# Designs tried in a protein design chat: VHH binders against Formyltetrahydrofolate deformylase 1, mitochondrial (PURU1). Part 33

Target 1, 298 residues: Formyltetrahydrofolate deformylase 1, mitochondrial (PURU1), of Arabidopsis thaliana (Mouse-ear cress) (q93yq3)
Amino acid sequence: GESLDSSVSPVLIPGVHVFHCQDAVGIVAKLSDCIAAKGGNILGYDVFVPENNNVFYSRSEFIFDPVKWPRSQVDEDFQTIAQRYGALNSVVRVPSIDPKYKIALLLSKQDHCLVEMLHKWQDGKLPVDITCVISNHERASNTHVMRFLERHGIPYHYVSTTKENKREDDILELVKDTDFLVLARYMQILSGNFLKGYGKDVINIHHGLLPSFKGGYPAKQAFDAGVKLIGATSHFVTEELDSGPIIEQMVESVSHRDNLRSFVQKSEDLEKKCLTRAIKSYCELRVLPYGTNKTVVF
Short names: E, the ipSAE of ESMFold2; O, the ipSAE of ESMFold2 at other seeds; V2, 0.75 times the mean of E and O plus 0.25 times the DockQ between their complexes.

## First folded at step 19 (VHH; framework vhh_vobarilizumab_d1)

Design aa2 (from z05 with D31S E53S T98E; at its last look DockQ between E and O 0.81; V2 from the best seeds 0.66)
Fold by ESMFold2, look of step 19:
Structure aa2 (fold): chain B 298 residues (1-298), chain A 121 residues (1-121)
Amino acid sequence: as target 1 above (298 residues)
Amino acid sequence: EVQLVESGGGLVQPGGSLRLSCAASGFTFSSHAMAWYRQAPGKGRELVAGITSKGWTSYAESVKGRFTISRDNAKNTLYLQMNSLRPEDTAVYYCAAEGRRYGPFYRFDYWGQGTLVTVSS
């Protein structure tokens, strides 16, 4: 039996604070003083003040002693500052204390994004709880993905769909206890009624650099057209197809030396990387809404 | 279908009081931030007061100390108690509800039809 030291140094834990209000003199000073007064130390601080928009955005990363500055007091102290500036948007996350985001993953036939996300999740690089995986395609129980899901106790829900019945009420029931949805190549268009009924964020991966090529642009068509750049875009889903605020975009050069197979491989690699980074940025509070359809991504 | 229905507007004299109500349906009221906005003739909509799902409140400087926002989660109703009313408070008052956030911040995407408040002698 290992003996335990009854005297340990304080364990400093990371916190993240994001803030949005009307721009004013002294906001950074007040926010940083709040952290310093409680013995916290800032490790990173990002600020954005859009030209001619009179608003302020910030994201701070700090470490602190949760014995000296209890979790609920962190919220209260930042909220007091928010009230001083007439602001509603003050959000703190403390990853080691706060509950992880609960997500559901939706996909159709292609699973390259799902597989990448499951591996990142297993490695502790994606701090979420995955409540379930939903697909309109049934998969054999001996496949790598299905074995992975069974091993980790993640339910797989086969929801058979048609163009006439997308079974959105069934999906809503399955995802009611999630914080946001991830469309990992879910090839059905979610209706406005679904989006209103769910009422929380839905993050998608699109093959291409939006706003260009909304909808589908088959890989063979792009290959035959001789494009020199391919891309992937991860964005929030809105009622207007492929038009929601963009979270992450990635590009890859292609050339005459790519055949269709290598072209598709590059495209899939972009998609899985782009979606995974978008979700990690979202969970780390780096993605902040800005204007009518833009984001600040710290 | 999100639905917000304001009531309680009317004509009052300066110094008077009104209580606005907003009946909400079509979403889980207790988990959503709510707000009151107002729009005077020829002006844009401005935030009057907001209340988070955790109950934290915020007020425009022009109404601090005179207006109080509150919510009753059991009745799915948002309130605005308006005291010491001034002629410049004359506006259409709108109930607003949080929509999809696109990140951690509250965004108000759902709106009622408004209720008119007129403050005049």
Scores: ipSAE 0.626, ipTM 0.797, lowest interface PAE 1.2, mean pLDDT 89
Fold by ESMFold2 at other seeds, look of step 19:
Structure aa2 (fold): chain B 298 residues (1-298), chain A 121 residues (1-121)
Amino acid sequence: as target 1 above (298 residues)
Amino acid sequence: EVQLVESGGGLVQPGGSLRLSCAASGFTFSSHAMAWYRQAPGKGRELVAGITSKGWTSYAESVKGRFTISRDNAKNTLYLQMNSLRPEDTAVYYCAAEGRRYGPFYRFDYWGQGTLVTVSS
């Protein structure tokens, strides 16, 4: 007899499709029929139709055979449906084929967010390519973080700044080839000129539950004030400080049983988890803009 | 620095044609999605047609088959060919350009001042 090759069966891979158009009868049926007609199978489907806006948002997860439904044909087939509904916003990602998002990480002195992101990235739980790390603080080359960066070939760029020169042109050159920026506790305010020059998304982590506490709110001051809740907010950066569309928020209860050390550790844990989840959600196409300053997060 | 300047509007009889142009400057035109919107008196702005940086087009149902969007990346110019015009097409037509996305979707954050199209007997 003939030997059986274990690779004879088709290899199915995951895809994600996000869609936005004016609301109309039968959109979900058309989108699902597109997948089914190509032999794909839907694993998940999220829909949001905001009240009073007559618009439709969706995110589908599916598996398919890339031999039967080639990657470029996936784009074309969904784009044909977009044209049927007069829409421009149809985006497909196929993680096993498509290039990962390229990011740069900006930080100042505190590295708890950087460390968490590097660990998640190493574990394959953060679907990005980290192009470089940029900081306005120099770090000793024989620390754990710096050796990690060297071992993985991730450049660390020290960009010495002053109040009169934040070196934004230098930063722009370092990040030209990225898909978005992550401010992992970068304590300098990016100017409107920087944001215009970069032209792509910038994601920040803020200590606190925006919009209520814009600006700095260090953990010791919150502890001394006797708060019962702490939080973290990850959001898109705009020209207006701490006011961009929110991606993720997390909260933790605190009490009289927390000393300063446990309080600070809870605060840092919230920040690193909040930022990491926000970036993952962004890369998985779960964060969709709507309205002036709102997001759908599927 | 981003500037979008529309031209080509005017008065036209029903069934007639107009071609709108939008001269763009202050950004890399070929890498940005572009669109035409319109606003009739007393109504909000609505999408008429859009074109991506890769050349994919989409049209509102009310104009499909009558209007054609196109772009000339060498001249940094967006066009809207409007045929078989109807009185209902009377509106101020705006050129729009992609801005920051805040996610995967095109957002049109840059707008021209508009050009008036009036379709009447």
Scores: ipSAE 0.584, ipTM 0.787, lowest interface PAE 1.3, mean pLDDT 88
ESMFold2 (binder alone), look of step 19: mean pLDDT 84; pTM 0.854

Design aa3 (from z05 with T52Y; at its last look DockQ between E and O 0.63; V2 from the best seeds 0.00; counts 0 for: pae O 2.7 > 2, SAP .677 > .668)
Fold by ESMFold2 at other seeds, look of step 19:
Structure aa3 (fold): chain B 298 residues (1-298), chain A 121 residues (1-121)
Amino acid sequence: as target 1 above (298 residues)
Amino acid sequence: EVQLVESGGGLVQPGGSLRLSCAASGFTFSDHAMAWYRQAPGKGRELVAGIYEKGWTSYAESVKGRFTISRDNAKNTLYLQMNSLRPEDTAVYYCAATGRRYGPFYRFDYWGQGTLVTVSS
């Protein structure tokens, strides 16, 4: 048939559906028929069936007419299929209708991840609303990042912390209206009480390839040790330090030609890209829990 | 400290009924999806029924029409009404609650110690 032209055709909007259940015959056929029966068209379909677990994961991207298939009916139709397969995990996002995720960003002294995220957000490449930025370090009001935050009406909260008082109750109050929290080089360890009190996802960036190099392995020490690979890991935060399910990892080669400055710059470039990609994948429903501490990332 | 305490298990004849209760504490009950799982000897735990925080329910095919899951948010209690019991329903029944998510899916992190249901032949 003829090409699809959005300026001439009826308005079709994108939807994303993610699904998890016990593996069974006919799941893909049932899910795809649900979309097709409503006049929707699948643009992408990913499936994962792990060995030795007898479970099924899928993510579909489709376009549909929201007049013919109203938003609430989309949920109900997929939920009916979920009930057929005894599943609790069926989630739909429709980015043009659904509210963006609300996030808060926590950082300490280094702002390379914050700056990258703000630029990607401004460019429309991070589908989030940033409610505030929280730091245990004060910043001069004339810096680029502080002017950026003021121009966009994003509050910056300086929360002075000590080893004896990390002020987690103050932070909990500031972030209560968010959907998830992003640690953009926040160098304080969040307590189990904070994690229970927040009760939602927390995504961190770590300056190494987990599970190796847990904790603080400063760039100077790695440089002096003569490593040939550096990396960054973005992961979910749990009570165990640097041990939560991994979302994204990136690597880069280093050599004797790197001085300390170029070594640090490469590490910072990995961290900002790794965190940004992890958040985008999360918001697009690409990151699904798997097993005890793993993820499927479609 | 999250605690889930099941009660109401016991010995029952085939065709009989039993009501399980799960008293929950240490979290905001209404914010969590809840489920009943069961484990027969030599088998893994399997989902029996689940109930979302908004009240939607899901059932294993083997129990549809016989079992009813419900919740009382005012009493922080999850229930399972089991009717028309069969010997195949014999298992330890566990109450489960969501505690955290990694992404969009519910994950059951909190579990009770279980209550034994025995259906005599």
Scores: ipSAE 0.314, ipTM 0.626, lowest interface PAE 2.7, mean pLDDT 87
Fold by ESMFold2, look of step 19:
Structure aa3 (fold): chain B 298 residues (1-298), chain A 121 residues (1-121)
Amino acid sequence: as target 1 above (298 residues)
Amino acid sequence: EVQLVESGGGLVQPGGSLRLSCAASGFTFSDHAMAWYRQAPGKGRELVAGIYEKGWTSYAESVKGRFTISRDNAKNTLYLQMNSLRPEDTAVYYCAATGRRYGPFYRFDYWGQGTLVTVSS
């Protein structure tokens, strides 16, 4: 027989499991025992049971030895528990083994969200592969952003649009190999046909605290109106403008001490942080659908 | 245009068998989870069987051992083999496919028109 070397340390890697089923006694015990029985250790555990809905949501973070608990067996073991509870929604990610999400970034003229995302991605803080950047604005190759994209081998696609022709079939072709799409201040409204043809998630950033004042609300208008609170909302895109399930919202106070420049800077800082956090939460399986238009965000 | 078209329903005696098919078009079939649901009169729609993109299956307890879900990704077709049919299996059977998820969980956004299965002596 084969003898184990007593000096061999296990390599432990992180895993995430999200689960949804009808609520019942003992779900957490079964899920925890599954991990523990394989020598895994739970680092974090979130549960949500909404009042009067009789449903259960959970997200666990754990570490495990992939030699002792192979990646495919992790899926099978959690699926066995899912079957016990009549559930189809049992999802595992193991970031060190599983491919990163592939995304495309769409923007118009303003690039503050794109720049923040590229910096976070370069720093290893955004767990995605960026397949391309698409814009309805052409950019000179000598700009900082364009040089960054070229250096990292990320294609930039200029897709000129008009109100009569949004070029959505061209965009669909460019993004067909992505896992989800990010609107990083893309100022064209995506049609229902685009959303159906793409068929995967689209995440947007809105400059404001939805559901208030859907559509555009330029910073100058808010500044002139003397508002005392500004916000940003990142949400899933649906056919109804600015109405999809919300992923993340951020707010900041403003006052008479803010001139137009500082007001705009605060607004842009909220947008880039809000979008980046929403994408990170999505990739970490923290964003779970709930009800008709809500999310659980663990 | 996403289309799911069921076929194979009909009248059958208790203990009999039927094979349902669902022809799918308008999306990349192999990238989607698929399912069969059913709805009896006066009841809600319930999951009968599901099949993941990678082939893992799930069955309602009431049909385990009698029904088999399968998919043919080359033909864009979902199947349900129904054996040992009971009067309680009488329902309209719907083919379903995943669409937009709003996160990691399967949501069945696309539905066929349904095919009636009647189990009666």
Scores: ipSAE 0.366, ipTM 0.673, lowest interface PAE 2.0, mean pLDDT 87
ESMFold2 (binder alone), look of step 19: mean pLDDT 85; pTM 0.868

Design aa4 (from z05 with T98E D109Q; at its last fold request DockQ between E and O 0.96; V2 from the best seeds 0.77)
Fold by ESMFold2 at other seeds, fold request of step 20:
Structure aa4 (fold): chain B 298 residues (1-298), chain A 121 residues (1-121)
Amino acid sequence: as target 1 above (298 residues)
Amino acid sequence: EVQLVESGGGLVQPGGSLRLSCAASGFTFSDHAMAWYRQAPGKGRELVAGITEKGWTSYAESVKGRFTISRDNAKNTLYLQMNSLRPEDTAVYYCAAEGRRYGPFYRFQYWGQGTLVTVSS
């Protein structure tokens, strides 16, 4: 048969590369030359070199021809540069080729974060596969969220929990084939055993500006304290409650004209936006660990 | 319960060789990046060599060409072959395993007790 390759125009696709190593002269030059030598074109490049740490972080976005620069060769070429700099941390994603991140969503009674994430996912603005939704609250099949899940073929799993029995082995089985978990207002504290057994990232939404107003009912506390700013925090889950590395924070002004109900409504609006943005940033390789409990968020 | 148990340390003369081993249990070894770190007296821990779950390796500049990291996924064991040893290689060597990453990068969360390597006449 005839070669179809000679009649095909190149299709350029986006790639993202993130890199971390000891700081040195010429890192950006080497990374950019790698892309350019294969005919790729850089669309964006972010660099962070913290003061007094002698480390380097970068994130690049580029377009390239996957026929000219095959996906596996992209990995190998960047790994050769990583070895030059004594680095293990060189990661490429090519969204049009690479599998989407698989996530499960955990929640309790309130669904404002779940609903926002489902709408962003439906609109193509959240680049994930949602494998299931898990809740410790049963929901009637005729509610809007349950009909949405059924329409899109996303399983909903009711896992009845108590403080004495968190059913964490059942949850672990349901999420074994996910890349990370999202706590979309899941009000049970995940145990250290769960975190060890799952072994992958867990992203939470907190209804306040951490580290202030940890735990509890932050909107009520903020209202009673007469604050003029409210917020939400999305962070990684660790064994220490509400203390993991922060991914995203959002704020909104409030005034004496807001009652408790309007405080809660504004807080919920912040929570859903904050969590959704944190997950998108994570999936786009914008969230990198930094220091003991910090992140670089490009 | 994650356990990492190092062995193979000892006293050697300059120019000599040692092979360190790390027996791992309590996690799926083949899915995790592993590393050797060392800590010389009065200094902080530093990365010596790392190996990813895909088999990619990386080495500190001071050990390149002399040390080789490897893994045996069937035995859940990490190795460090140390050749042409120098007095400045004297340190406690620690086996490390990746834990939760907080993003795309490997983060070493689990540590062994260490094994002492002393290079002297």
Scores: ipSAE 0.708, ipTM 0.854, lowest interface PAE 1.0, mean pLDDT 90
Fold by ESMFold2, fold request of step 20:
Structure aa4 (fold): chain B 298 residues (1-298), chain A 121 residues (1-121)
Amino acid sequence: as target 1 above (298 residues)
Amino acid sequence: EVQLVESGGGLVQPGGSLRLSCAASGFTFSDHAMAWYRQAPGKGRELVAGITEKGWTSYAESVKGRFTISRDNAKNTLYLQMNSLRPEDTAVYYCAAEGRRYGPFYRFQYWGQGTLVTVSS
């Protein structure tokens, strides 16, 4: 039985913890006890220990009372466990308290990925703050996307480019206070100097299943060639074109019953969904680097 | 350009102490995680100690209680105080700085030239 004085219920909020260290006996027990000792309750727990490796990855989802377990103490308690296992990689996010990731979106002419991300963002399904949209193409102010950006106070920056000047210094200044960049069909190749100058993650969408067909392959050519599968890949950008760690891949069947219009629509739908899911997974701490060029995606 | 320059290595007897330094330039030092790695002859490079931009530290089991990592953000310098040295600590020690993370975890992308530590009588 409950007492008469128990009418005040605590507000419980969600937290996420991700962890990486050398594998050892008892890691999950220590991590779960940290949560339980503070009155938290685990709602989900994922672990990956690769075969023939001595490494451990985990992601936990839990709920807790932030009055009983203050946000800064959550970090400290998990860091104490990280130190026990010789680990630097212990990260907590508490979506209701922590600042959202700040991103900038870069695109060229086609906007299907931008539009999808804006809709998901408006619906609260993409946990980011969008600082600006940057494009090497000017857009009329009366388009639906431009009116959306104006209504929500999101700057649109037209950065005209030539073959001789991609204006990467201008772009670096516009994005310097972001947590990562999203290439939502930005068709210019970012230089190694840009990537070093930015120094943070850049996430791209590619219109195929990497590593196959790196670079461009126009949709009409694939359609005319009679392919039976199309795909999209979202990946981290590195100095080597289309070679960074993969975050998400999606496939769609196509057949002789698709005309060019339906084929292109399927391709665009894959790209927008693939990119959006990759960004959401990144922000929810589901994407963890693994090995030389792989990811764990919980 | 990111540059990391180690110093302070040398020959020392078992039980002795050394202090390694790493002078860093070409990035905002205070915003980056830093680490010391070592590589003994014929072996792979291994993490010795790390320190985050927030000052949290971690140590390999083999050095806990003997080594202390620290940073001076005003001087852009990383340190490793090495006490109670043992022959198995003999290695080239490398300073490392974080680069792009590919997610939430620190990844060490930039490396110094290394400084040799030899523990022998």
Scores: ipSAE 0.703, ipTM 0.852, lowest interface PAE 1.0, mean pLDDT 90
ESMFold2, look of step 19: ipSAE 0.675; ipTM 0.832
ESMFold2 (binder alone), look of step 19: mean pLDDT 85; pTM 0.863
ESMFold2 at other seeds, look of step 19: ipSAE 0.700; ipTM 0.846
ESMFold2, fold request of step 20: ipSAE 0.218, 0.663; ipTM 0.565, 0.821
ESMFold2 (binder alone), fold request of step 20: mean pLDDT 85, 85, 84; pTM 0.860, 0.859, 0.854
ESMFold2 at other seeds, fold request of step 20: ipSAE 0.624, 0.661; ipTM 0.798, 0.825
ESMFold2, look of step 20: ipSAE 0.312; ipTM 0.619
ESMFold2 (binder alone), look of step 20: mean pLDDT 85; pTM 0.862
ESMFold2 at other seeds, look of step 20: ipSAE 0.250; ipTM 0.557

Design aa5 (from z05 with S58N E61D; at its last look DockQ between E and O 0.63; V2 from the best seeds 0.55)
Fold by ESMFold2 at other seeds, look of step 19:
Structure aa5 (fold): chain B 298 residues (1-298), chain A 121 residues (1-121)
Amino acid sequence: as target 1 above (298 residues)
Amino acid sequence: EVQLVESGGGLVQPGGSLRLSCAASGFTFSDHAMAWYRQAPGKGRELVAGITEKGWTNYADSVKGRFTISRDNAKNTLYLQMNSLRPEDTAVYYCAATGRRYGPFYRFDYWGQGTLVTVSS
């Protein structure tokens, strides 16, 4: 007789699908049936249909058996549905199979965002491969951050810059094998030529709540203005300074009992959390372009 | 300077055919996804058809089987062959090309000035 003990439990892995098309009756039914017909189980489903625009956005999280539903077949099945709805925008990620996004981190003097990102990355909470760190400031090899980078085999590139020469061609060469770029307090303005030459997304952290308090020293500006809320903004970089689509914003209350030092400390805490969350959301396909300069963030 | 220049619009009777062209310059055409959008009076712009840099095509339901998008990378030209035209196809048709994505989806940053297609008896 055939032994029942020869069976093993299926290994279920997570998948994510994001979709955008013209709104129509039955889209969620078709997408969910695609998953269910292959034995997948939906763990989360987000939908946004804006009023008056007749468009549909969705993000689904599901688990599935990759033996029963092979990775390439997942792509093909969702592409068939995309063609049914005339959609250009159908994207699947399967984190345990698909290559992690490769990123480079750019910074200047302050490293609070870099340190937070490295710790989250080490803990497995930031799903990226960090190809290198680039800075226009040299750091001694015996500092904690430099020892961390050396221990994990992450190159640090010192790129000495001036106002007259930002060395953007050198930076482009260093980052050509990345999926997107992260400005973790990089205080040089990237030119339109750099952005065109790179051709992929660049994510920045701004010290303050955009569109208010633009510029390089938002904590001092906010402190002098007597604000009762401080914040940080992570956004996509465009040729217009601090004006790209916003990915994440975080806020914290402040009061008359905060001095400049405590303002700065609270602001730095917000910046590191805001940037890290923005990058995680981007990598999990939660950040979708919407309208002229907006995002859907599922 | 990115330029997209549409041509081929006009007045046609229902059931007729029309071919739109879009001449592109100022970027590496073969590296970009391209699309045709249309906008009827009082309505928002809607995707008619798209074609990726790898040649994959998608169509709105309302035009599937009647319209064909194609591209000629040697001539930097996008086409839309429109057959079996209906009064509901009346709109300004726009050629579009991708730029930076700001996420996982195609985002069409570059637009032509549009060409008017009018379908009436």
Scores: ipSAE 0.476, ipTM 0.739, lowest interface PAE 1.5, mean pLDDT 88
Fold by ESMFold2, look of step 19:
Structure aa5 (fold): chain B 298 residues (1-298), chain A 121 residues (1-121)
Amino acid sequence: as target 1 above (298 residues)
Amino acid sequence: EVQLVESGGGLVQPGGSLRLSCAASGFTFSDHAMAWYRQAPGKGRELVAGITEKGWTNYADSVKGRFTISRDNAKNTLYLQMNSLRPEDTAVYYCAATGRRYGPFYRFDYWGQGTLVTVSS
């Protein structure tokens, strides 16, 4: 059958709520009662209370009837609970109603991360709108990635840079209408002035397991050193190079059977998967700041 | 450069009132959540009240019903009206504003120098 009226076949939609406050008795009870009292059904509930700390983190996934519990009322009801606990940090997303995050992708020469993100985006597996791709390297129009961008109407902006002029004001203008930036192997260091001018999150991918292995060209360095594990790290960008809060890390075993080509291929596979998972987790409200430079990742 | 400048602190008798102001510059004020924090001698900074860019407010239990946070986006100014003041409200009061968030939650990156409020006979 089909629905001719909402009362005959109600549509249930997913919602996500994340919450952070000082730990107290009864927080989960209040949050779950809020959902249940409105006829919502909890599908998943994650809680983190650090040992010897007085802080509480949670992420709930639920389904609800938006006719019975309108989107604005969801915000108001959770805000009432946030006020009860003196909490600033109560955030709801409803993916089927709320706009997708708008992102811009920045890269330099290598495009393995960009290509992976474009394919996941095309498949509906990356819940973003890609506003543009920006690079300090010009690309021929007949390459796979450029044909993909043209076919999907995603602008590619070549912004030629030098060490003396990174053209950050030009980049700021191009990305002003985005929710966050993704550095998909962008090999220029963003200045503190850029980060302040942009004022929103910037997510990077680094080859290597930070905080170790800072700097450039980690795949060749690791290969020459004979390591048995390689990795990739996705993290938030701060003024200090490769030092921001970590979002996702991935590892792969390597051995004497790997030559440089297979070693590099494994490294690139880690980077593209690590970055893609980090972006997806961010958009699903799984990545929460913790302490001075850490994250909770539900 | 972001600047937050508090004013309005001083000496007041128990039961009295004060109004704190925080003049903000160097960013688009309406895009930021704002807060008042306080620090009494020998204690850490604690949240007194916060107000989001959408105008949602929250308060510490110790000040609920006595203090009111507000913002005037046209004047780039944050306020704290403090009524029924008690000796335990004695502290340095700080204006704070958000910057980069590292996720969905507010982080207060910008701070004023503070204004002293003393409640005593």
Scores: ipSAE 0.566, ipTM 0.772, lowest interface PAE 1.4, mean pLDDT 89
ESMFold2 (binder alone), look of step 19: mean pLDDT 86; pTM 0.873

